# Ledger of designs, part 21: VH-VL binders against GMP synthase [glutamine-hydrolyzing] subunit A (guaAA)

Target 1, 190 residues: GMP synthase [glutamine-hydrolyzing] subunit A (guaAA), of Methanobrevibacter smithii (a5uk20)
Amino acid sequence: MTILVINNKGQYNHRIQRSLQYLKIPTELVPNTLSIEEIEAKNPIGLILGGGPSIEGAGNSEEYIKHFDIPILGICLGHQLIAKAYGGQIDTSNTESYAKVEINIVNDENLFSGLAPKMEVWSSHKDEVKSIPDDFEILANSNLCDVESFKHTEKDVYGIQFHPEVHHTPKGSTIFENFYEICKKRCNND
Short names: E, the ipSAE of ESMFold2; O, the ipSAE of OpenDDE; V2, 0.75 times the mean of E and O plus 0.25 times the DockQ between their complexes.

## First folded at step 13 (VH-VL; framework fv_narsoplimab)

Design r1 (from p6 with heavy chain G105K S106Y; at its last look DockQ between E and O 0.91; V2 from the best seeds 0.00; counts 0 for: pae E 2.1 > 2)
Fold by OpenDDE, look of step 13:
Structure r1 (fold): chain C 190 residues (1-190), chain A 124 residues (1-124), chain B 106 residues (1-106)
Amino acid sequence: as target 1 above (190 residues)
Amino acid sequence: QVTLKESGPVLVKPTETLTLTCTVSGFSLSTSGVGVSWIRQPPGKALEWLAHIYWDDDKSYRTSLKSRLTISKDTSKNQVVLTMTNMDPVDTATYYCAHSYWTQKYGTWAFDIWGQGTLVTVSS
Amino acid sequence: QPVLTQPPSLSVSPGQTASITCSGEKLGDRYAYWYQQKPGQSPVLVMYQDDKRPSGIPERFSGSNSGNTATLTISGTQAMDEADYYCQAWDFQTAVFGGGTKLTVL
């Protein structure tokens, strides 16, 4: 029952793994260069796509998104990669974000279960999702970013622009716990 | 062969700032998986975690004391420093620094090695 | 703030089994750690990740974690085991200690 963290070489990818470890969640940090077969061989119950400096350096992350029918959580670049994979639009943010931001949770089901309608998060990004792809819905927004989080309307595919794995996101652990529950539930139903 | 040693003033006046240094040996503060915490213990009372610093310079603090605490490290000197502002007699305690080290083979966030501790008394 | 609750004291006769409990919210979903502290000494890690013994810790020490309670068990308790015992867990990125249990060997 392992969640794989796909390392897209972002500065916080190891912190994703660390966060899951604190939560007693089986996890492995793997490079984004693994083949589909190598990922399959690990029999993950979920994938977390980490942040990174650029889409060009994301390796096979986009292929993972398109291929696997298990719960997927994209963080920062991973969030953007999900949008790209499904036909959304990514562009440079008007204001570079590297600060604490208050987000508005407009849908508190699943990933944001148990969280208040507003919460403080750490946002560090140059790019953002400008338009969500078809068959997606917005879960959270902020004054700085219209798409802080989204979800596929039918699949357990989630994206968050902010970083739940850093201490500047005080309720980040809840997000990981909720995702883990989503993964376990899916696993039990298969 | 991992060792930690606390150093700093043993007497601090109320409202003053405490600065403690943890000098480490046998490991590098930049090694992936390494962390160092400060933990204090008032005389005859329980252990109280204060702050933690990771190899990647990530930091965490006890929420109730966050505004008073700063943890930092100098990798080149093998030192971790804790500052605590506005000291009060209630802050009188033995202060420990402790090592943690997570690896894939021996993964743990336990405080596996402790310093001997230094007693800090806050008094006029 | 998360709280880990331990009994303040426990007494056992030599050779008996001592069970020290540590209870806390969501502790079942976190790793528990245990430390032994003798008077005038620094704490010593005696159990990590619920049930793993560090090198040098006697086999009579064991640990478990179920529900929201972690337990440190000392079988065949010896006089040398008299000490304060603290449980510890991580509340995500913050460490939390229990109040400690004074184990007396009669």
Scores: ipSAE 0.872, ipTM 0.933, lowest interface PAE 0.6, mean pLDDT 94
Fold by ESMFold2, look of step 13:
Structure r1 (fold): chain C 190 residues (1-190), chain A 124 residues (1-124), chain B 106 residues (1-106)
Amino acid sequence: as target 1 above (190 residues)
Amino acid sequence: QVTLKESGPVLVKPTETLTLTCTVSGFSLSTSGVGVSWIRQPPGKALEWLAHIYWDDDKSYRTSLKSRLTISKDTSKNQVVLTMTNMDPVDTATYYCAHSYWTQKYGTWAFDIWGQGTLVTVSS
Amino acid sequence: QPVLTQPPSLSVSPGQTASITCSGEKLGDRYAYWYQQKPGQSPVLVMYQDDKRPSGIPERFSGSNSGNTATLTISGTQAMDEADYYCQAWDFQTAVFGGGTKLTVL
């Protein structure tokens, strides 16, 4: 019942792994250069795509997004990679965000269960998703970023622009717990 | 052999800032998964966790004391430093530093090795 | 800040089983750790990750953690087990200790 964390070379990828470990969620941090077959051999119940400096450095992450039917959560760069993989628009933010931000949760049925109506998060990004793909819906927004979170309407694919893995996001552990519940439910249905 | 030793003043006046140093030996503060906490114990009372610093320089603090605490490390000096501002007689305690470690293979985050502790008395 | 609640004291006769509880909201969803502290000494780890015993800790020490309660169990309690016992857990990146239990062996 392992969730794999894909290391996209950002500062916080090991903190994603650590956050899951604090929650007793089985996890492994893996390079973004693993082949599809190598990922499959680990028999994961979900993937988390970590942050990183650039889309160009994301290795095989876009391939993972397109190939795997298990739940996927993209954090920061991972959020943007999901949007790009499905045809969304990525562009430079109006303002670089390196601050505590209050997000408005507009859908709390899954990833944000128990967190509505608002949540304080740590935001650290230069680029943002300007428009979501057609098969996606917005889960959260803020004054600084119209698309703080989204999900695919048919698949268990989620994105968040903020960092739940840092201490400046007080309820970040709930995001990871909710994603694990999504992974467990999917595993039971298969 | 892994060891930690606390050092700093034994007597501090109210309102002063306390600086404590934890000198470590037998391990590197830069080793992935390593962390050091500060934990205090007022005489006859329970253990109270104060702050933690990770190998990657991430930090965490007891919520109720966050505004008074700063933790830092200097890997080249094998030192972890805690400062606590605006000391009060209720802060009189033995202060410990403790080692922790986590790996995927072996787990842990136990405070598996503690320093001897240093008593800090806050009085006029 | 979550609270870990322990009974403040427990007395047992030599040879009896001592069970020290530690209660906290969703504690079973976190790892529990236990420390023994004798007078004038630093704490010593006696149980980690709910039920794992460090090297050098006798087999009569065991642990469990489920629901809201972790338990440290000492079977065949001996006079040398007389000490304060603290549970500890991580609430995400912050650690929290229980209030401690003074175990007396009469």
Scores: ipSAE 0.574, ipTM 0.834, lowest interface PAE 2.1, mean pLDDT 90
ESMFold2 (binder alone), look of step 13: mean pLDDT 92; pTM 0.943

Design r2 (from p6 with heavy chain Q104R G105S S106Y W109Y; at its last look DockQ between E and O 0.83; V2 from the best seeds 0.00; counts 0 for: pae O 7.4 > 2)
Fold by ESMFold2, look of step 13:
Structure r2 (fold): chain C 190 residues (1-190), chain A 124 residues (1-124), chain B 106 residues (1-106)
Amino acid sequence: as target 1 above (190 residues)
Amino acid sequence: QVTLKESGPVLVKPTETLTLTCTVSGFSLSTSGVGVSWIRQPPGKALEWLAHIYWDDDKSYRTSLKSRLTISKDTSKNQVVLTMTNMDPVDTATYYCAHSYWTRSYGTYAFDIWGQGTLVTVSS
Amino acid sequence: QPVLTQPPSLSVSPGQTASITCSGEKLGDRYAYWYQQKPGQSPVLVMYQDDKRPSGIPERFSGSNSGNTATLTISGTQAMDEADYYCQAWDFQTAVFGGGTKLTVL
């Protein structure tokens, strides 16, 4: 009954696990090199794909996205990996920065429940999702990035470009609580 | 042996800025999972958490006091520093620093080791 | 900021069971921690993550946390257990202490 956090080697992966622990959500931070079978043996109810420096360093993350039917949340790099796995386009900006931005929440039925219409977040704008596949819809945007968050129209697969696990995202804990509710609802329905 | 010791005691006048230093021994402030909090206790009253700093320099503050508080650390000096502006007589208290420990397995976050405390008196 | 409410005092006779409560909205969704403080001394951790005892804390100390209430239970209470007891929880990255309970052993 664990949410696994996939360590894609970014500076904030341990903060994702810490955030879940503060919320009393069962969790384990695992290497992105675990096999599908090793992930299955842990019997997770959801996966969170952590941030990282590059797609090349993401280990087996794309394989996890394609294989597992449990809820998946991609954070920063993980958001970009989901878009790529489904045929979306990633583009690099000329600048590398993390910045506080206000995002506009355009769909609050699930991941952003209780957070509409706007939320202050800590977001990266070096690599960003330029276009999303037809099977996805936008959940949030900002003046700096058209795709701050998306979800798959049929699957519980979510992406966010911002970091809910850092202090600079004051309401980030609600994102984790909402994702946990999605995972629990999926378990009850399965 | 893990130990923490607060600087002081100190006498501060109203409106002045308080600076407290917590000197740590037996562990590194850069050790993964380590954190240090400042907690105060007015005479005869309850414990009140003020601020926390993590090994990776992440920080958090009591919301009602956030505009008055700054926490920082210097790993090379084994020191955690609290600054509190615009002191008032109601801020008279014993101030503690406390060690916390986080593990990847279960995470504890308990304040398992405390300094002896230092008295801060705010008076004209 | 969440509020953790404790009874201000509790008296028990030696050998009796003391139950110290800590109430907060949905506190069972967070881990509870307990500290013992004797006069003139720093607090000492006596229970962490609801029901786990640190090394050196006697088995007569136990804990629970569900719904809105965490409880520290001391069975076979001894004179040395006379102290102030504080509960604590984390609201995300900010910590909150209860108001404290003065336990008197008569």
Scores: ipSAE 0.580, ipTM 0.834, lowest interface PAE 2.0, mean pLDDT 89
Fold by OpenDDE, look of step 13:
Structure r2 (fold): chain C 190 residues (1-190), chain A 124 residues (1-124), chain B 106 residues (1-106)
Amino acid sequence: as target 1 above (190 residues)
Amino acid sequence: QVTLKESGPVLVKPTETLTLTCTVSGFSLSTSGVGVSWIRQPPGKALEWLAHIYWDDDKSYRTSLKSRLTISKDTSKNQVVLTMTNMDPVDTATYYCAHSYWTRSYGTYAFDIWGQGTLVTVSS
Amino acid sequence: QPVLTQPPSLSVSPGQTASITCSGEKLGDRYAYWYQQKPGQSPVLVMYQDDKRPSGIPERFSGSNSGNTATLTISGTQAMDEADYYCQAWDFQTAVFGGGTKLTVL
């Protein structure tokens, strides 16, 4: 029962795996160049798509999103890749790319379970989701970004623009724990 | 072989700032998975974790002492530095730096190698 | 930060089994680490990730972690095992140590 972290070469991808290990969550960091078959062979219960410098450098990440029917969490670039895969709109952010941001959690179920309506997070990005794709709903927003987090209405596919894996997101561990619970629940039902 | 050695003043006056240096050898501070913590132990008391610095320069601090602590590293010099402001006699302790490591296969984050520690006495 | 609680002292006779407990909120959901410290020496890692022994640690040392309690077990305790033992865990990015247990071998 392992969650795979897809390394999209972002500066915080190693922190994602580190965070999961602190929480005693089985995990493996893998390159985004693995084939679908190689990913399947690992029998993951969930995927976390890490951040990265560009969509062009995301390797097979978009293919993973389209192929696998397991819980998926996208962080920063991973968040944007999910939007792209499902037909959403991505564009350059008009806000500062490195800053502490207070987000408004508009849906505290699932990924944001147990968290307060407002939460301080670390934002590090150049691009953002400008509009969510069909069959998605917004989970969180901020004064700087309308789509800080979203979820597929029927699938366990989540995206967050901010970085829960850094200490500047004090409650980031809760997000990972909640995602792990989602993964375990899905696994037990299969 | 991996070694750590603490250095700095052994005597500090109250209200002064303590600066300790941990010189490491046998590994690089930029190697993925490598981290260094500062841990102190007052005489006859328990171990107390203070701060940690990761290979990617991320840092964490003990919440109750965060306002007084700063941890940094110079990879080119193989050194980790801890500063602690407004020292008090209650801060008298042996200060250790310790190596931790993370592996890709489920990883371990234990303090597997420790320095010998340096006793810092805070007194007028 | 969570608090890890250990018994302050424990006494065993040579050859007996020593069990040192460490209790904390949701400790079973975290990895536990154990350190041995003898007088005038630096701590030595004796157990990592609940039940894994570092190289050089005798097989008589074992560990477990479930619920809210981690346990370090020393079977066939020897005189050389007399020391202070500390449990440790991570709360996300912060490390926490227990209060320590003085193990005396009678």
Scores: ipSAE 0.017, ipTM 0.607, lowest interface PAE 7.4, mean pLDDT 90
ESMFold2 (binder alone), look of step 13: mean pLDDT 91; pTM 0.941

Design r3 (from r1 with heavy chain T103V T108V; at its last fold request DockQ between E and O 0.81; V2 from the best seeds 0.00; counts 0 for: pae E 2.3 > 2)
Fold by ESMFold2, look of step 13:
Structure r3 (fold): chain C 190 residues (1-190), chain A 124 residues (1-124), chain B 106 residues (1-106)
Amino acid sequence: as target 1 above (190 residues)
Amino acid sequence: QVTLKESGPVLVKPTETLTLTCTVSGFSLSTSGVGVSWIRQPPGKALEWLAHIYWDDDKSYRTSLKSRLTISKDTSKNQVVLTMTNMDPVDTATYYCAHSYWVQKYGVWAFDIWGQGTLVTVSS
Amino acid sequence: QPVLTQPPSLSVSPGQTASITCSGEKLGDRYAYWYQQKPGQSPVLVMYQDDKRPSGIPERFSGSNSGNTATLTISGTQAMDEADYYCQAWDFQTAVFGGGTKLTVL
């Protein structure tokens, strides 16, 4: 009953794993080069796609998004990878954008349960999702980014552009708790 | 053998800034999973956690004291430093530094090795 | 930060079992840790991650954590067990200590 954290080579991937461990959530941090079969062999209840420097360096992450039906949460680069995998548009900045921002939560029945109407987050942007895919809905926005979070309308696939795993996001632990609840509900229904 | 030793002034005047140094031995402050906390204990009272610094330079602070605290490390000197601004007599306490080790496979670890502590008295 | 509540004191006779509680909202969803502190000394870890005993801590020490309450249990309590005992948990990236329990062995 493990959530796998896919290491996309960003500076915060071990903090995602650590955040889950503080919550007593079983977890393993794995390379983004594992095959589909290697991921399947670990029998995960959910995947978290970590941040990283580029979409090109994301290894097999797009394959994981397209193949697995278990819940998936994409953080920063992982958010962008999900959008790309489903036909969304990504725009690139030449300058890394770092800011403490307030996001507006427009749907709190899922990943943002208990966090509406607003939440302070640490936002680190170089690439951003400019348009969401047709099968997705917006969960949160901000003055800096129209797409701070989205969810697939049918599947348990979620993206967030901000970092819940850092101390600049004070309520970040609730995001991880809510995702774990989503994973557990899927296991109970299967 | 892992050891930690606190050093700094024993007497501080109200409003001054306290600077405490924790000198570590037997491990590197950059070793994956390593962290150091500062924890204080007023005479006859309970332990109070203040701040933590991780090997990757991530930091956390007690919420009520965050505006007064800064934690940092210098790996070349084997030192972790705490500063606390605007000292008040209520801040009189023994200040400890303590080692913790996060094991990637098993998660967060306790404060397993403590320094001997240093008493800081805040008085006019 | 969450509040961890411990009874201020507990007295037991030699050979009896001491049960020291630590209560906090959803504490069972976090790991609990326990420290022993004798007068004039630094704290010593006696239990970690709810129920795991560090090397060198006697088997008469055990722990549990469920719901809102963690418990440190000392069976066959000895005079050397007289000390203050603190529980501790991590609330995400911050640590919280309980108020401490003074254990007296009469």
Scores: ipSAE 0.655, ipTM 0.852, lowest interface PAE 1.6, mean pLDDT 90
Fold by OpenDDE, look of step 14:
Structure r3 (fold): chain C 190 residues (1-190), chain A 124 residues (1-124), chain B 106 residues (1-106)
Amino acid sequence: as target 1 above (190 residues)
Amino acid sequence: QVTLKESGPVLVKPTETLTLTCTVSGFSLSTSGVGVSWIRQPPGKALEWLAHIYWDDDKSYRTSLKSRLTISKDTSKNQVVLTMTNMDPVDTATYYCAHSYWVQKYGVWAFDIWGQGTLVTVSS
Amino acid sequence: QPVLTQPPSLSVSPGQTASITCSGEKLGDRYAYWYQQKPGQSPVLVMYQDDKRPSGIPERFSGSNSGNTATLTISGTQAMDEADYYCQAWDFQTAVFGGGTKLTVL
């Protein structure tokens, strides 16, 4: 019943693990260089793809996205990797790298349960998803970014551009709690 | 051996700023999994958590006192500093600094080692 | 903001079992920690992550957490166990202490 946090070398990846631990969620922070078999051997109920400095340094993260049919949450770079994996478009943001942003939640089901209509978040916008892939829908937007969050229409694959794992996102813990519920439900139905 | 020792004024006037220093030994403030908290205890009353600083310089504060508190660390000096502005007699308490550590890879810090505490009296 | 509620006092005879409760919102989904404090001394960690004992803590100390209530249990209570006991939890980067329980060994 463990959620694996895939370390993409971002400065907040350890805080993702810390956040889950505060919430008493079984978790393990693992490098993005593990083979698919190594990930499988851990029998995760979900994957959280952490942030990172670049797509090139994301290791096997994209392969994980394509291979695993379990709930997946991408944060920042992880969010972008999901878009890339499914044919979306990523481009350089026109905004500052770090900022407090108020996001508009347009779909408060599942991941954003209890968080509508707006949420203060800490967002990094070096790159951003400019176009969502087919079979995805937008869950949240902001004045700075049209795609603050998206979800696959059929799969439990979620992406968020912002960082719920930092204190600048006051309700970030709710994101993790909601994701954990998604993971548990999926596990119980298998 | 991990040790913590609080130092600072024992008497502060109302409206003045309290500055306390926690000098640590036996561990590095930059070591992953390490954190230090300030906790106070008014005479005959319960423990009250004030602030925490992590190895990665992340910080957290008691919400009701956030505007008055600042926590910082100097890794090279092995010191954690707490400042509290606009002191009031109600802030009279024994102030502790405590070591927190990731416990057995499960995260979530326990305050496993405490300083002796320093009694700070706020009086005109 | 979160509040952990403890009974203010508890009395037990030597050799009997003492159970100190700590109740709080969502505490069942958080780890509970327990500290022992004797007069004029600093607190001492006696239980972490609900039911784990630090080194040096006697086996008569045990912990549990369910239904938003954490419990510190002292079996075969001894005179030396007389102290104030505080529960503690983290509310996502914010530490919270209970009001404390004065345990008297009669």
Scores: ipSAE 0.842, ipTM 0.921, lowest interface PAE 0.6, mean pLDDT 94
ESMFold2 (binder alone), look of step 13: mean pLDDT 91; pTM 0.933
OpenDDE, look of step 13: ipSAE 0.805; ipTM 0.910
ESMFold2, look of step 14: ipSAE 0.634; ipTM 0.856
ESMFold2 (binder alone), look of step 14: mean pLDDT 91; pTM 0.935
ESMFold2, fold request of step 16: ipSAE 0.531, 0.513, 0.556; ipTM 0.829, 0.824, 0.833
ESMFold2 (binder alone), fold request of step 16: mean pLDDT 91, 90, 91; pTM 0.938, 0.924, 0.937
OpenDDE, fold request of step 16: ipSAE 0.832, 0.791, 0.761; ipTM 0.917, 0.904, 0.897

Design r4 (from r1 with heavy chain Q104N; at its last look DockQ between E and O 0.81; V2 from the best seeds 0.00; counts 0 for: pae E 2.2 > 2)
Fold by ESMFold2, look of step 13:
Structure r4 (fold): chain C 190 residues (1-190), chain A 124 residues (1-124), chain B 106 residues (1-106)
Amino acid sequence: as target 1 above (190 residues)
Amino acid sequence: QVTLKESGPVLVKPTETLTLTCTVSGFSLSTSGVGVSWIRQPPGKALEWLAHIYWDDDKSYRTSLKSRLTISKDTSKNQVVLTMTNMDPVDTATYYCAHSYWTNKYGTWAFDIWGQGTLVTVSS
Amino acid sequence: QPVLTQPPSLSVSPGQTASITCSGEKLGDRYAYWYQQKPGQSPVLVMYQDDKRPSGIPERFSGSNSGNTATLTISGTQAMDEADYYCQAWDFQTAVFGGGTKLTVL
């Protein structure tokens, strides 16, 4: 019942693994260069795509998004990779910056269960999703970013622009707990 | 061998700021997975966790005391420093620093090695 | 922050089994840790991650954690086990200690 964290080389990838550990969620942080077969051999119940400095440095992450049907959560860069892989558009800047922002949760049925109507988060403004893919819906927005979170309408594929793994996001642990519940529910239905 | 030693003992006056230094040996404060906490124990009372600092300089604080506490480290001096503002007689306690270690594969955030503790007395 | 509740005291005869409980809502969804503290000494880790024994801790110490309760069990209790025992868990990145249990061996 392992969730794999895909290390896209951002500064917070180890904190994603740490957050799951504190929650007693089995986890392993793995390189983004593992093959599909190597990921499959680990029998994951879900994937978390970590943050990183660039789309070009994301290794095989886009292949994972397109290949796997287990739940996927993309954080920051991972959020943007999901949007891109499904035909959404990214508006980029040359300098990463972060801000503490209050997000408006517009759908709390899944990833944001128990968190509506608002949540304080630590959000990146380097790259942002300007348009979501056709088969996605927005879960959260803010005054600074129209797409703080989205979900695929049929698949358990989620994106968040903010970092739940940092102390600046006080209720970030609930995001990880909710994602784990999504992963476990998929296992129970199979 | 991992060892930790708290500065002191100290006597402080009410409203003063307490500064405690934990000097560590046998490990680097920048080693992946390493952390150090401060934990206090008032005379005859239970252990109370105060603050933690991670190898990557992330920090956490006891919620009720967050506005009074600052934890920091100086890796070149092998020191972890706690400051606590606006001291009061109820803050009289033995203060410990304690080592913790996390492994990538298994994780283990136990306080596995403790300093001897240092008595902080706030005069009334 | 969650509250970890321990009985304030427990008395056992030498050779009996001591079971020290630590209760908290859904504590079984977190790792529990146990520390022994003898008078005038620093705490010593005696159990980590629910049921794992550090090197040098006797096999008569064992642990469990399920539902709302973690338990430290000492079989064949000896006079040298007389001490205060604290449970500890992490509420995410914040550590929480129980109130402590004074174990007396009579």
Scores: ipSAE 0.577, ipTM 0.845, lowest interface PAE 2.2, mean pLDDT 90
Fold by OpenDDE, look of step 13:
Structure r4 (fold): chain C 190 residues (1-190), chain A 124 residues (1-124), chain B 106 residues (1-106)
Amino acid sequence: as target 1 above (190 residues)
Amino acid sequence: QVTLKESGPVLVKPTETLTLTCTVSGFSLSTSGVGVSWIRQPPGKALEWLAHIYWDDDKSYRTSLKSRLTISKDTSKNQVVLTMTNMDPVDTATYYCAHSYWTNKYGTWAFDIWGQGTLVTVSS
Amino acid sequence: QPVLTQPPSLSVSPGQTASITCSGEKLGDRYAYWYQQKPGQSPVLVMYQDDKRPSGIPERFSGSNSGNTATLTISGTQAMDEADYYCQAWDFQTAVFGGGTKLTVL
């Protein structure tokens, strides 16, 4: 019943794992260089793709997205990698931001279940998803970013641009809890 | 052997700022998984968590006191510092610093080692 | 602000079993920690992650956590076990202590 955190070498990747630990969620932080077989051998019930400095340094993260049919959550770079994997467009943000941002949750199902329509999050925007891929829907937006969060219309694949793993996202724990519930539900139905 | 020792003034006047230092030994404040918290206890009352600082310099504070608290560390000096502004007699308490350490082998966020504590009295 | 609730006091005779409860919202989905504090001393960790004993803690100490209640159990209670006991959990990045339970050994 383990969720694997894919380390894309972002400054907050270890905090993702730490967050899950606080929530009593079995987790392991693994490098993004593991083979598909190595990931499979760990029998994860979900994957969380962490942030990172660049797409070029994301290792096999994109391959994980394409290969695995389990719940996937992408954070920051992980969010962008999901978009890329499914044919979306990523580009440099018009204004780099590293600050608190209020997001508008336009769909509060699943990942944002139990959360208010507006919430404060910690966002670091260098790159962002400019166009969502086909078969995806937007879950949240902000004044700074049109695609703060999205979801595949049929799969349990989620992306969030902001960082729920930092304390500047006060309700970040709820996001992780919701994702864990998604993972468990999927596991029980298989 | 992990040890922590609190130091600072034992008497503070109302409205003044309290500065406490926790000097640690037996571990590095930069070691992955390490954290240090400040916890206080008013005489005859319960423990109250105040703030925590992680090896990666991430910090957390008690919500009700966040505006008054600042936690920092100097890894080279093996010190964690707590500042608390606008002290009031109600802030009179024994202040502890405590160590936590999470590893894959021994994962815990427990406060496994405590300092002896220092009594801080706020009085005119 | 999250609250952990403990009974203020508990009395047991030597050799009896003491059960100290700690109740809080979603506590079953968080790790519980327990600390023993004797007069004039710093707290001592006696249980971590619900049911794990630190080195040096007697086997008569055990812990459990289910629903919204964590329990510290002391079997065969001894006079030396008389102390204040505090439960603790993390509400994400915020640590929270219970109000403490004064255990008296009669």
Scores: ipSAE 0.869, ipTM 0.933, lowest interface PAE 0.6, mean pLDDT 94
ESMFold2 (binder alone), look of step 13: mean pLDDT 92; pTM 0.944

